# Miniprotein binders against q53ft3: the designs that were tried, part 8

Target 1, 195 residues: q53ft3
Amino acid sequence: MFGCLVAGRLVQTAAQQVAEDKFVFDLPDYESINHVVVFMLGTIPFPEGMGGSVYFSYPDSNGMPVWQLLGFVTNGKPSAIFKISGLKSGEGSQHPFGAMNIVRTPSVAQIGISVELLDSMAQQTPVGNAAVSSVDSFTQFTQKMLDNFYNFASSFAVSQAQMTPSPSEMFIPANVVLKWYENFQRRLAQNPLFW

## First folded at step 9 (miniprotein)

Design va7
Fold by ESMFold2, fold request of step 12:
Structure va7 (fold): chain B 195 residues (1-195), chain A 97 residues (1-97)
Amino acid sequence: as target 1 above (195 residues)
Amino acid sequence: SDRERLIIKAKMAARWLRLALELARQGNTEAAKAAIEFAIRLLRRIEELATTPEEEEIVEQAIEAAQEALQLLEQGKPDEVEEILQEAIELLEELIQ
């Protein structure tokens, strides 16, 4: 349901579910990371009246997690860029990840997403300096999403000999996806905000 | 309190089931199944929070209804899930009262 992207790294699309309504992504070597993008994959929306609170955690001097609220993702704001570089020595905030209060692996931080009722989210205050946006960030985000979509779609490619005939289904030739990918890349290089 | 947490989880589960109903009506079977699975995980947590025999019986029935809806979707019978999903939603509304 969620993705997590750091510039220069492969997108993560397989969040670890740690509770019925809580998901995490591991961020190895988090000290080199300044920004993280959290987004909805588009496979399933939130139900009406629900959304996601996004948290960041890093190990303190004793290895214990320090959780901080970064902000939110919703159907109306399905992606967000969060600055984490200033948070790696900050104080923790109120958070719902109490089951994760165990010693953490050094140099590995986590992004946590708590799926909640919007009413509950409205009572939360993110830490300062957590949200940013820039053209460079959007360009990197767009290129990573483009690459990941192409790789994902291509992983399902089969030859005609491998297909089970199903005349009631619609099929798309693989070269259509490739042409779309190439055209999008060309247009993105000309104007990163064209889409 | 445990009752307040149960009500919050029941509201969330009902919202996931309402989404599943809409997705099934649209023919989005895989997304409908995922929404039901989220609801079932919430229902299992509600079982842990339940403190009365009435609450326990209602949540058990809601779980059975949601699981039946999943089976119908897996059998390619999305037109048959609407009634059972509505039953599960009504059970959750009863928990909230």
Scores: ipSAE 0.668, ipTM 0.886, lowest interface PAE 1.0, mean pLDDT 81
Fold by ESMFold2, fold request of step 21:
Structure va7 (fold): chain B 195 residues (1-195), chain A 97 residues (1-97)
Amino acid sequence: as target 1 above (195 residues)
Amino acid sequence: SDRERLIIKAKMAARWLRLALELARQGNTEAAKAAIEFAIRLLRRIEELATTPEEEEIVEQAIEAAQEALQLLEQGKPDEVEEILQEAIELLEELIQ
C-alpha cells in the first residue's frame, strides 16, 4: 500500500505491518539520510474518512526509540517529502561526548505509518520543518523519483527476439514507459504540482 | 477505555469494508480482497477488546461475514459479495452504538 524512497537507494515497497493499523520501513545507515519520501503505491487507496500519519523513529543513546510525527499522507495528498536530517541532531546533543566518541556500529531508524480516522489526525501536530514546502526541493525530489522508476523499469527490458513466450503474462512495450517518463518530466517542468 | 478503543476500530473496519464493496463493484478484485484483509485484522483486535457477550457475538459474526466475502472473491465471484459485506457493515454499526 505504501512506498518509501531515499535518494540514491532502491525504493522500498514492502512495508512490514507491525499492527492492524501500523506499517514500518527500515532505514539502515539513517545518519546519512537527509530526506525521505513516503507515498501511496496506488494499489489500494485509503477508505473515505481515513488517512496516514507518518512518523520517524531512531534509537537514542540507550537504544530506546524516539518517535516524531513528520506529517500526513491522504488520498488527496498521496505523497510527501520529509526532511529528517535536523531530527537526528538531538541524539548527539543529549550526550556531551556523543560527537567525539561515536561508535561506528550500524544503526537502523524507521519510518512508521499509522492508518487513522481523519478527525484523529487533525488533532496531531507534526515536528516543525519536517515537511518540505519549497517548490525547488519538491521538483528535485520528484525528478529523482522519476529517474529511479525509469532506470528500474529499463533494467528489465528485453527485445522481442529475446522474449520467451508466456501467454499467461502481461507485458508493456518499453517505448510506453519512455513516453510516460518524457511526458511526466515535461509536465513537471511546467507545473511541479500537477500530480 | 476498552469500549472507546473498540468503537474506533469498528469505525475503521466499517470504512475498509465500504471500500471493499466499492472496489468489488469496479471489478478490482485484488484491491477488494486487500481491503477485507485489513478489516479482518481490525476485527481480530476488536475481539481482544470485547468485554461483553454481545460484543463478542457481534464481532464473531462480522469476522465470519468478512471471511465469506473474501472466499467469494477468491472464487472469482465478486458480484456475490455485496450482500455479505453489507451484513458485516451493519454488524459493525451495532458495535459502534
Scores: ipSAE 0.697, ipTM 0.894, lowest interface PAE 1.0, mean pLDDT 79
Fold by OpenDDE base, fold request of step 21:
Structure va7 (fold): chain B 195 residues (1-195), chain A 97 residues (1-97)
Amino acid sequence: as target 1 above (195 residues)
Amino acid sequence: SDRERLIIKAKMAARWLRLALELARQGNTEAAKAAIEFAIRLLRRIEELATTPEEEEIVEQAIEAAQEALQLLEQGKPDEVEEILQEAIELLEELIQ
């Protein structure tokens, strides 16, 4: 029913069912994980009026599990990306997984999915910044790309006095690149889809 | 409360059985079976939460109906599953009232 994906790792398609309405994926070496994708396999949909609450669990300094609500998956939103790297120091939240006597190795975290009524899910509040907005991710990526380009181009900047004549090459003033960068950033900030 | 949990699980079980019925109608037998199996697991939990003999009886009947539906699907008789699943759903609705 559910799949779990971490970049650079094999996809997991076999969740452990730990209760009548709860599934768990193990995440070894979780400290190296920044993002996790949880998705429906498409084999079985949720019944009408139902969805999945997605939780993250990691061991605290005492080895006790700390659970946090990441977000939700539904038939209308069958996949979601969650950032978990910043959650490792967070406080635990209320969760439905109880005291699972899972022999946890300190390096293994878990993704838990609780299948619930949508009405019940609406009462839950995910931890901040866990859900990755597609728009925000795009904007952040674009900004990083722009910064990378600017830094790269600027690294080649030399004064006129420092230039070695090269008649076969074309030169662009650094100020042109800067102006382009500033204008592009401004437009991006106004409308991420301006292009 | 245990009663509230029972009601919630009963609602969920009914929804799974309704899905199973729809899937069976569509000819998706494997998905229908999986949905029924999900419902049965919920029903087993409901049975544990039941506090009255009447509730226990209703849940037991619902489990039997769900199991019969599974058997029918395994036998390649999806047309006969609808009535049985509907019965199970009605039993759960009675339990919720």
Scores: ipSAE 0.764, ipTM 0.925, lowest interface PAE 0.6, mean pLDDT 88
Fold by ESMFold2, fold request of step 21:
Structure va7 (fold): chain B 195 residues (1-195), chain A 97 residues (1-97)
Amino acid sequence: as target 1 above (195 residues)
Amino acid sequence: SDRERLIIKAKMAARWLRLALELARQGNTEAAKAAIEFAIRLLRRIEELATTPEEEEIVEQAIEAAQEALQLLEQGKPDEVEEILQEAIELLEELIQ
């Protein structure tokens, strides 16, 4: 019923149902995640008058799960982008040897979706994220990924005069990457969700 | 609080059954079955919350009706589920008040 997407990771489409009205996705290495996309797959809609409250959960500095309301998904707003990077810094700061903490005690956060009556959802207040259109945030995320890839690939560009023969390697002409980049940007501007 | 939680879950179960009815009318049998299965999970929880014999009897009847509707859909008889789903919905509405 739900999907969950993090930049640079495969989309998750198989939420674990943990209660009659609650679903979760695991987010390993959550400290490196800045944004998460939660969306409805379209296989089954919510019943009229119902929707989903979306939460982020991680162990706090005391080791206790903390549930923070990110926002909502509904039949009328079936996808949303949530910023979680600022939610991980409360109380639990890394020691100066943070790499030892990360390696020795790896932590997994969760995205939780609670299926509820819309009236019940109306009394809930998400944590203080700026009101940003989900389309605008998704487009910014996608454009950042696109730019980062293009700049990385372009940094290896060489002219034919600079090229050393390397028969065991495969090469891609730089103009192919540029054409893909330009076409992707055009498609993204026309339909931010085309990919 | 048990009564309040029971009422909320009964409202949710009824809404899942109403969705199942509409999906069955549209010929979307697989989604209708999924909606009934969500309703049955809620009904099982309602059964655990029930504290009076009347509440227990009503929820048991609603479970039986929902399970019969699911069976009819599995038999390829989506046109036959309307009365049974409506009976389950009426039982849940009675449970609420």
Scores: ipSAE 0.686, ipTM 0.889, lowest interface PAE 1.0, mean pLDDT 78
Fold by ESMFold2, look of step 17:
Structure va7 (fold): chain B 195 residues (1-195), chain A 97 residues (1-97)
Amino acid sequence: as target 1 above (195 residues)
Amino acid sequence: SDRERLIIKAKMAARWLRLALELARQGNTEAAKAAIEFAIRLLRRIEELATTPEEEEIVEQAIEAAQEALQLLEQGKPDEVEEILQEAIELLEELIQ
């Protein structure tokens, strides 16, 4: 019913059902993960009036699971991107997974999905910075990429007094790169999806 | 309390059975079977929470109806499941009251 995707890894489509209404995915090497995508496969929708609460769990210094509510998936929002960087030292919250006998190995976190009535989900508060819209994630990534490119290109800048003849090479004035950077940044601010 | 948990799970089971009925009407028999299977798992949990003979009888009848609906879908008889699923839903509504 659910899938789970981490960038650079194979998609997981076979959640472990750990209770009549609860499903988990294992996330090995969780310390290297910053974002996770949770989505519905499309094989079966939620019934009307139901949805899924999505949790992240990691072992604390005593080996005890620390669970944090990331957000929700529903028929109206069947996929979501969650940021889990910064949660790996956070405070645990109320959650439905506490006493379950789930197989754990060191350095493995879990994504848990609890299928619930929507009225029950409306009473829950996610961790404040966990949910990321696809537009917000794209904008943040693109801004970082722009900064990295500009810093890289500008590190090769030379003045006219420093130029040496090189007939086999082409040269680009540094102000062309700056104008491109400024134009792209303005276009991104106007419409993050203009491409 | 056990009664409050029973009511919540009965509401969820009824919603799964209503989905199964809609899926069966659409000819999506594999998804309808999956929805019934989710409802049966909830009904087994309700059976554990039941504390009165009335509750026990209602949930047993709901399980039997859901299992019959599942068997009919396995046999390729989706036209025969509507009345049985509606019976199971009505039993769950009685359990909620």
Scores: ipSAE 0.669, ipTM 0.888, lowest interface PAE 1.1, mean pLDDT 80
Fold by ESMFold2, fold request of step 18:
Structure va7 (fold): chain B 195 residues (1-195), chain A 97 residues (1-97)
Amino acid sequence: as target 1 above (195 residues)
Amino acid sequence: SDRERLIIKAKMAARWLRLALELARQGNTEAAKAAIEFAIRLLRRIEELATTPEEEEIVEQAIEAAQEALQLLEQGKPDEVEEILQEAIELLEELIQ
């Protein structure tokens, strides 16, 4: 039902169900992770009136799990990007005799998803500004960036008769920029995360 | 309290079964089975929370109905699940009252 994606890692699509209404993804080496994407696979939607609360769990300095609410996924917001870099702790234990005596706890955190009634979710407040954007917001922002780039590049378009000779510079025909723009838009519409 | 938690889980289970009914009507048998499986997991938890004989009897009947619906879908009989799913939903609504 859920997927979990970290940049530079393979997507996880097989959540471990740990309770009747709770699902977990393991995140090894979590301290190297800055953002995580949680999304619905599309195989089954939430029932109407339900959604998912998304949590991040990491071991504290004593190795005890700490759970923090990151935000939500719903049928209306089926994907979200969460910033976790500011939430982490778990610097390794140190011994005064140097690194050769340091015992390090395995660095595995978890993303947890709790399937709940929307009314119950409305009473919860995520920690800090963990959410970066939804996939819809990401797509909208990216589309605006593409439009801005195309408009900027196009504003400098000139015909060959209007060009000033500049032999040490390289030039690109305007239609190359347009073709790239159209191709990128098409790929983005098919898969907002292809980048 | 256990009663409050039971009501919340019963509401959730009913919503999963209503989704299963919709999915079965659309011919999406695999998703309908998944929705029923989620509902059954919730029903097993409701069974643990039940504190009265009436609650226990209702949840037992709801589990039996949901399991029969799942079996019918596994047998390739999606047209036969509508009434049994409706029965399970009605039992959950009685449990919520």
Scores: ipSAE 0.703, ipTM 0.896, lowest interface PAE 0.9, mean pLDDT 78

Design va7
Fold by OpenDDE base, last read:
Structure va7 (fold): chain B 195 residues (1-195), chain A 97 residues (1-97)
Amino acid sequence: as target 1 above (195 residues)
Amino acid sequence: SDRERLIIKAKMAARWLRLALELARQGNTEAAKAAIEFAIRLLRRIEELATTPEEEEIVEQAIEAAQEALQLLEQGKPDEVEEILQEAIELLEELIQ
């Protein structure tokens, strides 16, 4: 009933059922993974009042599994994208998967899905920055793009005294770029979808 | 506690059986079967968690009902499944009280 996708890899549609209410996907070479998509296949929905808690597990320095709650999937939100690259140094959270004999291959992580009552899910707190909201991801990307552009442009800034005459070229004052940058940031902060 | 786990799983099993009933009504036999199978797995766990003869009996009856419903769907008799699933749901509701 669940699928797992990592960019550049084949989609996984056969989770290992490890308990009556728990499913696991293996993620080989997990250190190279930035994002993972977890989704419902559409073959069977959740019952009313139920959903899936999505966990990530990776081996710590001692080879012991560290589990972290990434977020949730539901009938209303049948797919979710999670950033896992920044979690590799995070602290473990309470999880329902117990001492699973994770194949102690140091390079393999796991995605765990626990099918639960929605009321129980509401009491759980995902790790910060794992869930990629469309709005937050867009805002972050846009901010990085803006910073990149500003840094690039400013690296070419010269004073009037440093200018070499080039009559065939047009020049834009650096202050114009700065004002544009500041205005764009302000608009983005007010509404990431201001257009 | 084991009792709390039993109650949670019973609630979940009941919800799966309700879904199965709705799917069967809609003519989605394959999804209904899958839902029943999910419920049966939960019921087996509940059976292991049961501590009283009364709980054991209720769970066993629910398993039998769920299995019968699954067989009926496999036989192409979805119209006969509703009553049996409803019985199983009522048994689980009794267990949750």
Scores: ipSAE 0.761, ipTM 0.924, lowest interface PAE 0.6, mean pLDDT 88
Fold by ESMFold2, last read:
Structure va7 (fold): chain B 195 residues (1-195), chain A 97 residues (1-97)
Amino acid sequence: as target 1 above (195 residues)
Amino acid sequence: SDRERLIIKAKMAARWLRLALELARQGNTEAAKAAIEFAIRLLRRIEELATTPEEEEIVEQAIEAAQEALQLLEQGKPDEVEEILQEAIELLEELIQ
């Protein structure tokens, strides 16, 4: 019913159902994640009058889950991008080596989706800077990424007659893909929303 | 209270069954079956929350109706599914009252 996407990772489409109305995606190495996309797969809509509350959970220093409401998905807003980079430490670092403590603490966070009546959802307030725009932003990012890859790779296209014995086929030199990846990664590091 | 939680889950289960009815009418058998399965999971939780013999009987009947609807969708009998789903919805409405 739900999907979960982190840039640079394989999309997750098989949520673990942990209760009759609750679904979870694991996020290993969550310290490296800045944004997560939660969306409806389109296989089953919510029933009328229902929707999903989306939470982010990470273990605190005692290993206890800390859950924070990110926002919502509904039939009317079936996809959302959530910023989680500002949510990964509760009180701030209580350890001199808080980031180094990852090795001793499970490094898996979770995205939780609680399926609820819309009336119940109206009582909830997401954490202040978590929600980002609608599915339109996700679609635009994906389209920009695909366009960027296509335009970059196409600028290096050569005919088979120029490179190898199969003259009727077009080939892209292998290093073009690496150059594209390096350029995209640099741009993303400078401005995660450069698209 | 357990009664308040039961009512909330019964409302949710009824909405899943109403969705299943709509999906079955559209010929979307796989989505209809999935909606019924969500409703059954809610009904199993309702069964655990039930505290009176009346509640227990109603939820057991609703589970049986939902399971029969699931089987009938597997057999391609949408006319019989529609009546059985409506029966299950009415049973859930009794639980809510």
Scores: ipSAE 0.679, ipTM 0.886, lowest interface PAE 1.0, mean pLDDT 76
Fold by ESMFold2, look of step 11:
Structure va7 (fold): chain B 195 residues (1-195), chain A 97 residues (1-97)
Amino acid sequence: as target 1 above (195 residues)
Amino acid sequence: SDRERLIIKAKMAARWLRLALELARQGNTEAAKAAIEFAIRLLRRIEELATTPEEEEIVEQAIEAAQEALQLLEQGKPDEVEEILQEAIELLEELIQ
């Protein structure tokens, strides 16, 4: 349902579901990370009246998790860029992950997403300096997503000689994906806000 | 406190089931199944929070209905899930009241 992207790293699309309504992504080497992008994959929307609260967690000097609310993702705002470089020594915030046994390596931070009713989310206050908006950051994020999608789709490519009979399955020629990728990149370069 | 937490999760489960109904109507069976699975996970938590026999019976029936809807979608019968999903939603609304 969710994706998580750090510039210069592979996008993560397989969140660990740690509770009925909570998901996490691991962020190794978190000290080198300045920004993180959280987004909805588009496979399943939130139900109406629901959304996701996004948290950042890092281990304190005792190895205990410190969770901080970064902001939100919703059907109306399905992606968000968060600055985390200033949060790696901050105070924790109120959060719903406290009693859960979340699997983590001691040197790894986490992004947590809590799926909640919108009314509950409206009463939460993100930590300061977490939200970021920039055309340059948006372009970099979008390019990384485009590259990752193309590489992922291409990993399933087979030549006609390698195809097996699968009459119940539909297939898309690889050149269609490449053409879409090239067109989108061109439009983004012309106007990063064309959408 | 347990009752308040139960109500919140019941509201969330009902919203997931309403989404599943809409997705099934649109022919998006994989997304509909995923929405029902989220609802079932919430229902299992509601089962742990239930403190009265009435609450336990209602959530048990809701789980059964949601599981039947999931099976029908797996069998390629999306037109047959509407009544079952509506029943599960009604049970959750009774649980909230």
Scores: ipSAE 0.691, ipTM 0.894, lowest interface PAE 1.0, mean pLDDT 80
Fold by OpenDDE base, fold request of step 18:
Structure va7 (fold): chain B 195 residues (1-195), chain A 97 residues (1-97)
Amino acid sequence: as target 1 above (195 residues)
Amino acid sequence: SDRERLIIKAKMAARWLRLALELARQGNTEAAKAAIEFAIRLLRRIEELATTPEEEEIVEQAIEAAQEALQLLEQGKPDEVEEILQEAIELLEELIQ
């Protein structure tokens, strides 16, 4: 029913069913993982009005599991990408997995999927920054790219008095770059897919 | 509460059985079986949560119906599954009330 993918690793298509409504994937060497994809295999859909709450679990300093809600998968959204790298120091949330008698190795994290009614899922709030909406990720990437470019370009800014005559070289006023940056940001904010 | 949990699981089980019914109608026998199996697991948990003989009886009947449906699918008789699944769903609906 569910699959789990970490870049550079084999896809996992066999979740361990730990309860009537709960599935778990093991993620060895989780410290090296930035993103995880959880998806439906397409073999069995969710029943109408149901979906999956996706949780991440890692051991704390005492070896106790810390669970965090990452987000959701549904028939309408059968796959999702989650950033887990920044969650390793986060606070635990309430989770339905309770005290599972799962042999835990300190280097192994878990992805848990709880199959739930959609109405119940709507009441849950994922941890911040976990759900990489393609749009949000794109926006964040774009913003970082823009910032990087602006910082890079600005590092070469000189006053006219500081310019060395180079007849073969064309110069772009820094104000042009700034205006472009501001305009681009505005457009991006209005429509992340304006291009 | 245990009652609340029971109701939630019953709702879920009913939804799985409805899905199974639809899948069976579509000729997706394997997926239908899987859906029924999912429902049966929920039903077993519901049985454990049941506190009254009436609830236990209803759940037991639902399990039997679901198992029968599964057997029929295994036998290649999807057309005979609809009525049985519907019965199981109705039993669960009774449990939810």
Scores: ipSAE 0.758, ipTM 0.924, lowest interface PAE 0.6, mean pLDDT 87
Fold by ESMFold2, fold request of step 12:
Structure va7 (fold): chain B 195 residues (1-195), chain A 97 residues (1-97)
Amino acid sequence: as target 1 above (195 residues)
Amino acid sequence: SDRERLIIKAKMAARWLRLALELARQGNTEAAKAAIEFAIRLLRRIEELATTPEEEEIVEQAIEAAQEALQLLEQGKPDEVEEILQEAIELLEELIQ
């Protein structure tokens, strides 16, 4: 019913059902994650009058889960991008240069979805910095994807002096890729909704 | 209050069954079965919350009706589930009152 997407990772489409009305995705190495997308797969909608409350849980310094409401997913808003980078710490004081041996907490957080009546959801307040404008979040995600593509393609560039291609191989000049990248960036800055 | 929690879950189960009815009418048998399965899980939880013999009897009848509807969909008989799903919905509405 739900999917969960983190940039640079495979999409998760098989939520673990942990209660009759609760679903969970694991997020390994969550400290490297800044944003998460939660969305409905489209296989089954919510019933009329129902929706999903979306939570983020991370282990605190004692390894105990800390749950925070990120926002909501409904038939009218079937996907949402949530910023979690500001939610990964905040209860501890600095650990100064003490020689204390501390247990490394697991680097696995969770995204939880609680299926609820809309009336119940209307009385909940998400944490204030979790929601991100879908336009701005798409722009940031797309920019990171384009940067990654340019860096990847540039690693295959062949200089004129080094070119001795096999007859069956085709090459693209890096300049063509750079021109495409610059054009895409300009277009995205002019109209973030151009996709 | 167990009664308040029971009522909330009964409302949710009824909404899943109404969705299942709509999906079955549209020929989306797999989604209709999934909606009924969600309702049955809620009904099992309602069964645990029930405190009176009347509540227990009503939820047991609703589970049986929902399971029969699920079996009819598995047999490829979506046209035959409407009365049974409506019966289950009415039982849940009685449980809410």
Scores: ipSAE 0.694, ipTM 0.893, lowest interface PAE 1.0, mean pLDDT 76
Fold by OpenDDE base, fold request of step 18:
Structure va7 (fold): chain B 195 residues (1-195), chain A 97 residues (1-97)
Amino acid sequence: as target 1 above (195 residues)
Amino acid sequence: SDRERLIIKAKMAARWLRLALELARQGNTEAAKAAIEFAIRLLRRIEELATTPEEEEIVEQAIEAAQEALQLLEQGKPDEVEEILQEAIELLEELIQ
């Protein structure tokens, strides 16, 4: 029913069902994780009027789990991206997972999904800054990528007088790169999915 | 309270069974089975939360109906599932009142 994705890792599609209405994914080496994607597999939808509350749990200094509500997934929003890097130092919140006998390795965190009525979900408040808008996240990533590329390319810029001839290589004028950069930024601002 | 939890779970179970019914009608047998399985797990929890003989009886009947529906789907008889699932839903509605 649910999947979990961490960048650079294999997709998890087999959640452990720990209760009649609760599922858990293990996240090894959680300290290196910045973002987590939780999504529906598409095999089984939520019933009408139901959705999933998504929680993050990490061990505190005493090895006790600290749970925080990240956000929600529904049939209308079957996937969500959460930033968890800033939460690792946060305070715990009320959660429905109780004292689960999950094998606690100090380096392993959990994503918990509680299947609930939508009315009940509306009463819950996610922790701040955890929910990342897909558009915002994509735009931020793209902007960082653009800046990185531009800075990298510009670092190799030389004048014609400074150029050492290399007949085996093709060269692009720096002005072309700048023009591309400006055009791309403009298009991105208009439509993040223009490509 | 335990009663509030029972009611919430009963509502959820009913919704899963309704979904199962819809999925079965659409010919999505595998998803329908899964939905019924979710409902059965909830029903088992409700059974544990039940405090009266009447509640226990209603839940037991709902479990039996859900299990029968699941068996029928496994046998490739989706047309016979609708009536049974509807019965289970009605039982749960009685429990919620």
Scores: ipSAE 0.761, ipTM 0.925, lowest interface PAE 0.6, mean pLDDT 87

